# VH-VL binders against q8ixk2r445to577, part 244

Target 1, 133 residues: q8ixk2r445to577
Amino acid sequence: FFGMLQNKGLTDYCFDYNPPDENQIVGHQVILYLCHGMGQNQFFEYTSQKEIRYNTHQPEGCIAVEAGMDTLIMHLCEETAPENQKFILQEDGSLFHEQSKKCVQAARKESSDSFVPLLRDCTNSDHQKWFFK

## First folded at step 10 (VH-VL)

Design S6 (framework fv_retifanlimab)
Fold by ESMFold2-Fast, scan of step 10:
Structure S6 (fold): chain C 133 residues (1-133), chain A 121 residues (1-121), chain B 111 residues (1-111)
Amino acid sequence: as target 1 above (133 residues)
Amino acid sequence: QVQLVQSGAEVKKPGASVKVSCKASGYTFTSYWMNWVRQAPGQGLEWIGVIHPSDSETWLDQKFKDRVTITVDKSTSTAYMELSSLRSEDTAVYYCTREGKTYLSYAMDYWGQGTLVTVSS
Amino acid sequence: EIVLTQSPATLSLSPGERATLSCRASQSVSYYDISYMNWFQQKPGQPPKLLIHDASNRATGVPSRFSGSGSGTDFTLTISSLEPEDFAVYFCQQSYSTPYTFGGGTKVEIK
């Protein structure tokens, strides 16, 4: 699948990645922003290796979560996806991060942008349900 | 018609707790964020926190984390804000306010009438 | 925490005059030219009422004499010709990040 990765509960918000420097694609946090489809900042690919890939810039980025953290960060894609870059998109729409055993939730983080995806204990909340549009 | 109806005024002694309710009607309660904001007499507005009724996800201003609990009762479409260890500087009008969806984002579009909490000895 | 500074604290004007209210943020509250800045009107004994959302969009039922502008850190609320019911306190508020914050308010009072 590819397209805008939209939240069911936060209905008009999509995964968005806008690094401040196009020559330094990795290391920054993924955010949630209004789904407008203007530019490739909101276009992601879900791969057979369970990666969420960002192909807008070169080199290609893959969303990852570092050990002990709950924020989604852009890393370089590997030939074989490491465990910290694997997200299982379940039939119910949940994005399950295998390494942490947690789900991606649309949330607010006090020290960052208004809305961000964060790892949280899995629930049946619509804020944990995602789909490609 | 969207309406937020808050509980009545409270007078409390220092050290007590107060629980303010906010009953929502006229919309799907579980689809919108509910904020709590206070205003001390003659002062500006101060954001306390927000909850989403669908999953009880809450975000609080750090100033209030140890004293405030925000909860919801989905069966009655009611939000609650409980503030403990009351001090005289907690005297304020407390508002619940819904975040409605706009074309571009979300904004606090409907407000309760306010609940005056007075903390005095 | 994003700090919002409103100026002036008080505007003393007569009906029919233009009011211009300023709100400055300690950091940008804009992304993709969408600005997470809202304006509220408050009259004594009443809750705040949403006037402008996302910097420049009027809320439903708000008269056309109210307009908002600005981006980044600098925002303005303009009332093109004051009506008697417009004498009130106006607050700016950012929804860019939590904690949400409000400006200190500008009181528009009759001269």
Scores: ipSAE 0.134, ipTM 0.741, lowest interface PAE 5.6, mean pLDDT 87

Design S60 (framework fv_retifanlimab)
Fold by ESMFold2-Fast, scan of step 10:
Structure S60 (fold): chain C 133 residues (1-133), chain A 121 residues (1-121), chain B 111 residues (1-111)
Amino acid sequence: as target 1 above (133 residues)
Amino acid sequence: QVQLVQSGAEVKKPGASVKVSCKASGYTFTSYWMNWVRQAPGQGLEWIGYIHPSDSETWLDQKFKDRVTITVDKSTSTAYMELSSLRSEDTAVYYCTREGKYYLSYAMDYWGQGTLVTVSS
Amino acid sequence: EIVLTQSPATLSLSPGERATLSCRASQSVSYYDISYMNWFQQKPGQPPKLLIHDASNRATGVPSRFSGSGSGTDFTLTISSLEPEDFAVYFCQQSYSTPYTFGGGTKVEIK
């Protein structure tokens, strides 16, 4: 699948990644921002290796979760996806992070950003349901 | 038409708890964040927290986290804010307010009429 | 916590005059091309009423004499020509991050 990864519950918000420098695409948190339909920072690819890939800049980035953390950050993609970069997009729309056994949820964070994707215990919440548009 | 109807005024003693209700109508209750805001007599507005009715995800201002519980009853489209260990400084009008969705942002677009909570011995 | 400072605390003006209200944030409340600053009007005995969202967009039913501007940390609410019903308290509010915060308010009163 390709496109903007939109949340069902937090209507009009999409995965967004805006690196501070085009030469430094890794190490920063993935955020949620109003869907604009123009691609670029909101264009992601879901791969057969269960990666959520950011292809706007080179080298390509892959969303990952560090051990013990609940935030999604951009890492470099690898030839064989490591477990911390694997997300199962399920039929009900949930994004299941295999390594942690948790689901990606649209949430408000105490930090300065209004909305971010976070790992949470899996539920039937619409805030845990994602789709490509 | 969107309406938020709150419960009536309450007078409580210090140390008691109060539970204010907010019944929503005219829109899909589970699709919008519900905020709670208070205003002491003659003072400014103070945000307490919000809840999303779809999953009861709740965020509270650190000032209130140990005394406030926000809940919802989806079957009646009603939000509740319970404040415990009341003190005289909690005397205020308490408002529920919906966050409206806009193309570039969201804002508290509809407000309940307010519930006056008076704490006196 | 983002602190919002409104100035002046009180504006004493006559009907027909222009009112300019300022709100300054302790840190930027802009995210990409959007500024998460809202303005509310409050009259005695009533709940606040949304006037402006997203710094410059008027809410439904708000007269064109109300306008908002600004980005980053500095925001302004302008009432181009005061009507009698505009004498009220005005609050700015940021929705950039939780906790949401309000300014202390500016009271626009009859001179």
Scores: ipSAE 0.025, ipTM 0.638, lowest interface PAE 7.0, mean pLDDT 87

Design S61 (framework fv_retifanlimab)
Fold by ESMFold2-Fast, scan of step 10:
Structure S61 (fold): chain C 133 residues (1-133), chain A 121 residues (1-121), chain B 111 residues (1-111)
Amino acid sequence: as target 1 above (133 residues)
Amino acid sequence: QVQLVQSGAEVKKPGASVKVSCKASGYTFTSYWMNWVRQAPGQGLEWIGIIHPSDSETWLDQKFKDRVTITVDKSTSTAYMELSSLRSEDTAVYYCTREGKYYLSYAMDYWGQGTLVTVSS
Amino acid sequence: EIVLTQSPATLSLSPGERATLSCRASQSVSYYDISYMNWFQQKPGQPPKLLIHDASNRATGVPSRFSGSGSGTDFTLTISSLEPEDFAVYFCQQSYSTPYTFGGGTKVEIK
């Protein structure tokens, strides 16, 4: 699967990665932003290794969650995907992070009107349902 | 002007399948989700499922999952709902309804006129 | 699935009176300050018509006598002064999670 990764519960919000420095693709948080349908910073690929890849830049980035954290950040992709970079896109639309046993949810960023994807206990909320567009 | 025009009434025998159509006009068909909802005579409303016409992404209520197929034809701006293995309990008016977009939310803003499906032997 | 319970099942009132309709959800349908509860009006032989979206926002063309309120699990639709055309069935519906669900409806009928 590839394309814009959109949330079912939030009208027209997509995964978005816009690092402040184009020469440094890693270490920044993935955000949610209004879907524009043009790919670019919202274009992701879901791979057979269960990675969510940002392949707009070289080297390619892979979304990861550090142990004990709930934020999704961009790491460098590896030949064999480490456990913290594996997400199972389930039939019900949930993105299940295997290492933490939690699901990706569209959540409000602290003290702002902005949204970001965060790991939360798995529920049947549409805020935890994702699809490629 | 947004319009959703559905196909005419159907009478089916138990075990048959029915395919209801919903032709959309007056807006960009591929930009809005389309819901299917039914209402048995004298009863309340029951959600069946939803489809996005741009890529046919579909979510269904689990109780319909093995009997319902929702599809679209982008060239004619038409959505279809096919229900198989019909039972008398499937007798209902079937509606298509557009998922309107609001600030951070959705709501069913335009509805088709409904299609009565009667299942009897 | 989220179960919506509407009460009363039937409300018998005269034109000019205030109608207050309740909808209770089996779990919260609010996310931060957004409540994913919608209200529809249905007259015999017609499809439902959207009245209120996101608990309290009137749909385009809906008269100001209709108002919605509530958050979490408890929601209310109020018609401040009933007009003859307001006698109908009213349904609440949650869009917090699929499968979307509807309440059983409240029939507002002439006394």
Scores: ipSAE 0.424, ipTM 0.844, lowest interface PAE 3.1, mean pLDDT 91

Design S62 (framework fv_retifanlimab)
Fold by ESMFold2-Fast, scan of step 10:
Structure S62 (fold): chain C 133 residues (1-133), chain A 121 residues (1-121), chain B 111 residues (1-111)
Amino acid sequence: as target 1 above (133 residues)
Amino acid sequence: QVQLVQSGAEVKKPGASVKVSCKASGYTFTSYWMNWVRQAPGQGLEWIGDIHPSDSETWLDQKFKDRVTITVDKSTSTAYMELSSLRSEDTAVYYCTREGKYYLSYAMDYWGQGTLVTVSS
Amino acid sequence: EIVLTQSPATLSLSPGERATLSCRASQSVSYYDISYMNWFQQKPGQPPKLLIHDASNRATGVPSRFSGSGSGTDFTLTISSLEPEDFAVYFCQQSYSTPYTFGGGTKVEIK
């Protein structure tokens, strides 16, 4: 699948990656922002290896969650996808992170009015349901 | 002015299919989710599913998943709900309704007039 | 699915009286400061009409005598002083999780 990864529950919010430096895209947190339909920072690829790729730059970035953390961070893609970069998009719309056994939820960023995708215990909430647009 | 105009009443036999239409006007059709909700005579409301006309992304209640197809025709700003393998308990008024957008939520702000579907032998 | 229970099923009152309608959810329908609970009014032969969205916000054109309150699992619709046109069936509806669900309705009828 290619496109914008939109949340079912949070009105018109999409995965967004806007690194402050075009020469160093690794290490920054993935955020949620109003879907604008222009691609660029909101264009992602879901691969057969269960990766969520950000490919507007070379080398390509892959979304990952470090052990013990709940934030989604941009890392460099590897030849064989490591477990921390694998997300299973299920038929109910949930995005299951295999290594942690948790689901991606649209959540409020701590100490702000901004929204970010975070790992949380899996529920049936629409804030944990995602689709490509 | 926002309007949703639905097709007329239908009488069907058990096992048949019915396709109800909902023509939208007065707003940008591709910018809002369209819901389908039914109401059996004298009973409450039951959500069937929704569709986003921009890309035909569809969500359905599991109980209808094997029998319902929701589609849109962007050129005519029309949404359709097709229900197959009809049973007598499918007798109901079927509504299309737009989800209006609010700060961080949706609410069904405009409704069609309803289409009575009667299933009897 | 989230089950919504409305009470009472029927409320018999006279014009000018206060109406208080309850809706309880089987699980929380709140997310931070937002409660995904809506209220609709329905008259015979007509489609439902949106009255309140997000627990407490009146829809456009809805008179100020209608107010909504609550969070989490317990929600209330209040009509401060019933007018003749307010005798109708009222439904609560959650938009927190698909499938969206409705309460069974409260009929407000003339005594």
Scores: ipSAE 0.564, ipTM 0.877, lowest interface PAE 2.2, mean pLDDT 91

Design S63 (framework fv_retifanlimab)
Fold by ESMFold2-Fast, scan of step 10:
Formats: C-alpha cells, structure tokens, sequence
Structure S63 (fold): chain C 133 residues (1-133), chain A 121 residues (1-121), chain B 111 residues (1-111)
C-alpha cells in the first residue's frame, strides 16, 4: 500500500509530515491536514515489515511511538523494524500499534482546532479507520 | 444541479445476480463517496456499502461482503452495485446516494430514484 | 454495529401541532463538538430526503420549523408546527462508524 493515508471519519484529512528544517527530518510529530492530492508531505508507504514510511525526504523516516507516549513521531528507519515502529493495518481499516496494544485515532490536538494521529484504546469508530488514496 | 439516475426495475430468480447502475451528473464524480442503501417493502433502510470513485476504495457491511461488488466507471460517471446469490429476502428498492461533505462529517445529501429488485421463486 | 432505536413508532397528530421524535444510539456517536447523527424524511414512492446533518444543522432548503438536538446517545427531531406536507416517515442515521445504520423510523400520520 502507498499513497495518502486518509481518515475514514474526518472529511478529507490525511497523515501529513512537514518538518520545519530539511536538516532535521526526525523528531517531529506527525499531523493530520486536509488532503491535497499532491503526495509530497502526505505520501506514505505501508511496508511488509508493518512500517509506515515517509520517503519525501532523505534519509527515509518511519513513524514510531515512544514508550509511554501516545503521539506519532518520525524516527529514522532501520534495516529491521523495531517494535515501536510496527503498525498492523487490519481488514476493518484500524491501524493497530502492536507494542502498545492501541489503535491510531484522528484526535484533536490539545488547545487547538488542529488534528493529529494519537494512540487510543481500540474502538469501532471511523476516526480509527484509515485507507490509502 | 446534482442528479443520480438509476437503471430500471428487475425481476430475478433465486440464485441469480443483479447489477444496478447509478449515473451521476452535475458535480465532480470522483470527489464524493457513493453509498448504496436498500429498503425492503414496508421496511426500514439498510446500508450496503460505499465506494470512492477516485480509487475504487470500498467499505461494505459484513452482511453483504461475500455477495456484493461495488464498482465505478469514471468515463461515464456511473456507479454499479452487483448482488449475487439472490434470495427472496433481497427483494427491495436499492438506492444510490452521494455523501455530501461538511466541515468534519459526511451526510447522504442526494439520492437516486431507486431501483426495485424483485426476487421470486 | 451501532443500533439506533426510534420512538414512538407512530405519531398521530393534526396540522399545527408540535412533533417530537426520539432516536437513541446503543453507544455514543459524538466526537468532540460533532454528533454524527442525521435525519431523513421519506414519503411513499420517494427516496429519503436529508433534513438534518450533524444532529442540529438543517440541510439546504429545509424549513426552519425542523430542528434537531442532542448529543452522545440521545437525539431529537422537532417539527414545531406540522404542515400537511410533513406527514411522512422519519429516519435517524449514524455516520460515526461503518457500517452506517438507520433507526426503524417514526411514522408521523394525520390523526
């Protein structure tokens, strides 16, 4: 699977990664933004190792969740995917983070009208369902 | 003006398949989800599934997933719903309906006129 | 799946009266400020017509006598003063989770 990773529940919101500095690709939070159909900062690949890869910049980034946290952060990809970078895209569209036993949900960013993907207890909500465009 | 025009009524025998068409006009076909909903005579509404015409992404109710196929033809702005292995309880009016986009949600804002499918032994 | 229960099944009223229709969801269909509950009107031989989206927003062209309210699991459609053309079946529908589901309908009929 590859393309823009869109949320089923929020109208036209996609995974988005736009680091403010081209020299520091890792360490920033993945956000949700209106899908623009241009790829680039919204282009992701779901790999056979269960990674969500960001290939627009070099070196390639892989989405991860740090221990005890619920935010999705960009890390460097490794030859063998570590457990914190593995997400199971299930048949119902849920994106299950195996290490934490939680699902990725489109959620409101604290103190703003912006949205971000966060780990939450798994539910049947469409805000936890994702698909590639 | 948005319009959804569906194919005409069909009479089928149990075990057959039916394919209903829905021709869209008056808007950008590839920008909106298209839903399929059915209604048995005198009964309520039942959601079957949906497709996004831009990439043919589909979401189906589990009750129908082994028997229903939803497709689109972008060149004619037409959506199709094919239901196989028909049973008498599949007798219903089948509707196509567009999901309009609102700030943070979708709602079925335009509906086709409906297609009556009768399954009789 | 989310089950929607509408009550009453039938309302027998006269023109000019207020109609209050209820829809209860088996689980919350609200997400922050948005409640993913829609209302449709259906007349015999016609497809459903969208009346209310997101619990309380009137669809284009829908008269002001129609209003929706509620959040979480309890939702209400109100028709402040029934006109002859308002005697129809009304369905609630949730778009919080697929599969989308509809209530069983409330028939508003002339007394």
Amino acid sequence: as target 1 above (133 residues)
Amino acid sequence: QVQLVQSGAEVKKPGASVKVSCKASGYTFTSYWMNWVRQAPGQGLEWIGMIHPSDSETWLDQKFKDRVTITVDKSTSTAYMELSSLRSEDTAVYYCTREGKYYLSYAMDYWGQGTLVTVSS
Amino acid sequence: EIVLTQSPATLSLSPGERATLSCRASQSVSYYDISYMNWFQQKPGQPPKLLIHDASNRATGVPSRFSGSGSGTDFTLTISSLEPEDFAVYFCQQSYSTPYTFGGGTKVEIK
Scores: ipSAE 0.344, ipTM 0.825, lowest interface PAE 3.3, mean pLDDT 91

Design S64 (framework fv_retifanlimab)
Fold by ESMFold2-Fast, scan of step 10:
Structure S64 (fold): chain C 133 residues (1-133), chain A 121 residues (1-121), chain B 111 residues (1-111)
Amino acid sequence: as target 1 above (133 residues)
Amino acid sequence: QVQLVQSGAEVKKPGASVKVSCKASGYTFTSYWMNWVRQAPGQGLEWIGVIHPSDSETYLDQKFKDRVTITVDKSTSTAYMELSSLRSEDTAVYYCTREGKYYLSYAMDYWGQGTLVTVSS
Amino acid sequence: EIVLTQSPATLSLSPGERATLSCRASQSVSYYDISYMNWFQQKPGQPPKLLIHDASNRATGVPSRFSGSGSGTDFTLTISSLEPEDFAVYFCQQSYSTPYTFGGGTKVEIK
């Protein structure tokens, strides 16, 4: 599926990727912003390899979490998805990161008062429930 | 229209607790963060904390962490701020304020009328 | 915590004059192209009123004579031509990180 990846608890917020240059898409943190419905920075695809792809610009990026970190960052997609780029979108809306065994939660960023998706222990919070729109 | 209505003025003795209410109307209560801010007479503004009514996720200023509890009642669209172990320095007007949503940010766009809490022996 | 320093503490001016208010942060309050700096106006006995959000965006209903600018650590609120109702205290506030913090305020008073 594809579209804007929205949070159930923080209902007006979507996954957003705002690279400083459309030709420099890797290495930056994925954020949450008010859903604007205009595609671009908020358009993501969930693939059969359990990747969350940013395919608005080329080359395509894939959301990843580096070992020991809890932030979601943009990496280049690989021919075979590595474990750190795999997220299981479950029927209850949970987005489970296989390698860390944690869930993606909408949260305030510690170094910013903007909202960001972070890895947290899995709970039944609506802040951990996601859906494509 | 958005409206935040706070409970009335309180006079408390040192060591007591106070619980201020903030009833929201005119918008979807569970969709917006609610902040608490205080202002001592003739002084500046001091942020206490914020809660999201959807799941009660809370962020507090560390200065208040051991004395303040912020809660919500979704059925009545009401937020509460309870401050314990009151001191004379806690005498202030306490405000609840909603974070409005903007394209790139949040900002405190609607404020309650304020609740004066006086702490005196 | 991020400390916000406002200057001057008091600005004495006449109606029709330009007011320029400064707010400096102890560290950057910008992330990407977003500056998490807000400005509020407060009159005696009233709650603060939002004037500017995201450093330069005017809140709804705020007159065009109010403008905000700046990024990183240095921010300015400008009132191009003071009206009688503009004599008030102005606070800057950062929403870059919790705890949210406010500047000490600048009082704009009649000369």
Scores: ipSAE 0.007, ipTM 0.640, lowest interface PAE 9.4, mean pLDDT 87

Design S65 (framework fv_retifanlimab)
Fold by ESMFold2-Fast, scan of step 10:
Structure S65 (fold): chain C 133 residues (1-133), chain A 121 residues (1-121), chain B 111 residues (1-111)
Amino acid sequence: as target 1 above (133 residues)
Amino acid sequence: QVQLVQSGAEVKKPGASVKVSCKASGYTFTSYWMHWVRQAPGQGLEWIGVIHPSDSETWLDQKFKDRVTITVDKSTSTAYMELSSLRSEDTAVYYCTREGKYYLSYAMDYWGQGTLVTVSS
Amino acid sequence: EIVLTQSPATLSLSPGERATLSCRASQSVSYYDISYMNWFQQKPGQPPKLLIHDASNRATGVPSRFSGSGSGTDFTLTISSLEPEDFAVYFCQQSYSTPYTFGGGTKVEIK
């Protein structure tokens, strides 16, 4: 799958990654932002290794969640995907993070009007359902 | 102006299939979700499912999953809902409706005129 | 599925009177300060017409006498002064979770 990764419940919001320094793509949080049709910071690839790749910059980034954390951050992709970079996009649209046994949910960032994807206990909420557009 | 024009009334026997069409005009067909909703005579509204015409992504109510197929033809800006293994309780007016987009919400803003499907033995 | 209960089933009023229609959800349909509750008007032989989206926002062209309020599980549609064209069936509908569901409807009829 390639394209914009959109939330079913938070209707016009997509995965978005636009780090402040384009020379340092690693370590920043993935956010949700209004979907636009221009690709770039909103263009992701879901791979056969269950990775969510950010192909807009070189080297390529892969979304990861560190042990004990609930935020999605950008890491460098590896030859063999580590467990913290594996997400299962299920038939019901849920995005299951295998290492933590939790699902990605659209959530409001505490101190702002910005939205972010966070790991939460899996529910049947549309805010945990994602699709490529 | 935005218009959704549906196919005409159908009369079917139990066990048959019906395919209802919905032709969209006046907007970019591939940019909006298209929902299907039915209403039995004198009854309330029942959601069937939704499709995005850009990639044919579908979400269906589980009670219809085994009998409903929703498709689109992008070249004609037409959505289709096919319901198989018809029963008398499937007698209803079937509507297509577009999902309008708002800043943090969405609602079915334009509706087709409806297609009456009658299932009788 | 989320169940929506509308009350009363029938509201008998005269033109010029205020109508208050209720819709209760079996679980919250709000996400922070956004409420995924919509209201539709339906007249005989016609498809539903969108009146209110996101609990309180009037759809384009809807007269100011229509207003929506509420959050969480309890929602209200108010018509401040009924006009002859307002006698119709009104449905609430949630878009918080699939499957989308509708209330059973409230019929506003002439007394």
Scores: ipSAE 0.020, ipTM 0.689, lowest interface PAE 7.2, mean pLDDT 88

Design S66 (framework fv_retifanlimab)
Fold by ESMFold2-Fast, scan of step 10:
Structure S66 (fold): chain C 133 residues (1-133), chain A 121 residues (1-121), chain B 111 residues (1-111)
Amino acid sequence: as target 1 above (133 residues)
Amino acid sequence: QVQLVQSGAEVKKPGASVKVSCKASGYTFTSYWMNWVRQAPGQGLEWIGVIHPSDSETWLDQKFKDRVTITVDKSTSTAYMELSSLRSEDTAVYYCTREGKYYLSYAMDYWGQGTLVTVSS
Amino acid sequence: EIVLTQSPATLSLSPGERATLSCRASQSVSYYDISYLAWFQQKPGQPPKLLIHDASNRATGVPSRFSGSGSGTDFTLTISSLEPEDFAVYFCQQSYSTPYTFGGGTKVEIK
């Protein structure tokens, strides 16, 4: 799958990544931003290794969650995807993070951009349902 | 069209609890965040918290976290805000307000008429 | 929490005059070209009414004399020519981060 990764519950918002500067494509938090249809910072690829890849800039980045954290952060992709970079996109649209056993939810968090994807206990909420557009 | 109808005024003693209701109609209740905001007489607006009716995800201002419970009843399209351990400083008009969806942002677009809660001994 | 400071506290003007209301945030409430700032009008005995969302976009049914501008930390609500029904209290509000916060309000009153 390729495209803008859009939330079913927060329907106007898509995964978005804008690197902090031209020298660093990793380490920044993935956010949710209004879907603009232009690709670029909102273009992601879901791979057969269950990675969510950001390939608008080189080198390619892979979304990861650090141990003990609930935020999604951009890391460098590895030859073999580590567990913290694996997300199972299920038939119902949920994104299950294998290492933490939690689901990606569109949420708001203090001290961050007003909308971000966060790890939460899995529910049937539309805020935990994602699709490529 | 869109309407938010709140329960009537309440008079409570210090230490009591109050539960205010907000019945929504004219839109898909489970598709929009519902905020609670209060306003002391002659004062400004203070945000209490927000709930999403689809899964009851709730976010509260830290100052209310230990006294406020926000819930929903999807079958009646009604949101509730319960405030416990009431103090005279809690005397205010309490509003429910829907968070509307706009191209560039989200904003509180429809408001209930308000519920006056008076706390006095 | 993000603190919103509104100035002036009171603005005394006559019908037909221009009103300029300021709202300053303690930190940026913008991301890219979107500002998570709204303006509300409140009249005695009524709930607040949404005027402007996203710093500059008028809500449905709001007259063109109302305009919003600004980004980052500095925002302005302008009423180009005051009508009698515009004398009210105006609040700014941010939804960039929880807890959501409101400014202290600016009362626009008849001189």
Scores: ipSAE 0.007, ipTM 0.602, lowest interface PAE 10.5, mean pLDDT 86

Design S67 (framework fv_retifanlimab)
Fold by ESMFold2-Fast, scan of step 10:
Structure S67 (fold): chain C 133 residues (1-133), chain A 121 residues (1-121), chain B 111 residues (1-111)
Amino acid sequence: as target 1 above (133 residues)
Amino acid sequence: QVQLVQSGAEVKKPGASVKVSCKASGYTFTSYWMNWVRQAPGQGLEWIGVIHPSDSETWLDQKFKDRVTITVDKSTSTAYMELSSLRSEDTAVYYCTREGKYYLSYAMDYWGQGTLVTVSS
Amino acid sequence: EIVLTQSPATLSLSPGERATLSCRASQSVSYYDISYMHWFQQKPGQPPKLLIHDASNRATGVPSRFSGSGSGTDFTLTISSLEPEDFAVYFCQQSYSTPYTFGGGTKVEIK
């Protein structure tokens, strides 16, 4: 699957990655932003290795969750996906991070009106349901 | 301006299938989710499912998963709900309804006039 | 699924009186400042009509006598002074989680 990764519960919000410049492609938090339908910074690929890849820039980025954290961060993709970069897109739309046993949830960024994907205990909330557009 | 016009009443025998249509006009059909909701005579409302016409992404109530198919025809701005293996308990008015967008939520803002489906031996 | 319980089932009132309708959810349907609870009015032979979206926001064209309040699991629809056209069935509905669910309805009838 590839395209814009949209949240079912948070109307018209998509995964978005906008690095500060071409020399800082990795290391920053993935955010949620209004879906614009043009791909670019909102275009992701879900791979057979259970990766969520950002192919807009070179080298390619892969979304990861660092140990003890709940935020989704862009890392460099590896030949064999490490466990912290594996997300299972389940039939019910949940995006399950197997290493932590948590689900990706659309959440409000602390002290702002901005939204970000975060790891949370798995629920049947539509804020934890994702699909490619 | 916004209108949802549904197909006419149907009378079916148990075991048959029914396909209800909902023609949308007055807005960009592919930009809004379309729900299907039913109501048995004198009873409350029951949600069946929802489809996004842009890519046919569909979410269904598990109770209907094995018998309901929701589809769209983008060229005619028409949504369809097909219910198979009909039983007398499926006798109801079936509604299509659009999800309006309200910043961080969806709400069913426009409804079709309803289609009465009667299942009788 | 999230179960919505409306009370009372029937409310018998006269024009000019205040109506207060309750809807209770089996779990919270709020997310931060947003409560995914909506209210609909239905008259015999007609489809439901959206009155209130997101707990407290009136839909376009809905008179100011209609107001909604609440968060979490407890929600209220208030009609400050009933007009003859307000005698109808009212349903609450949550969009916090699929499957979407409706309350059983409250019938507001003439005394």
Scores: ipSAE 0.402, ipTM 0.841, lowest interface PAE 3.1, mean pLDDT 91

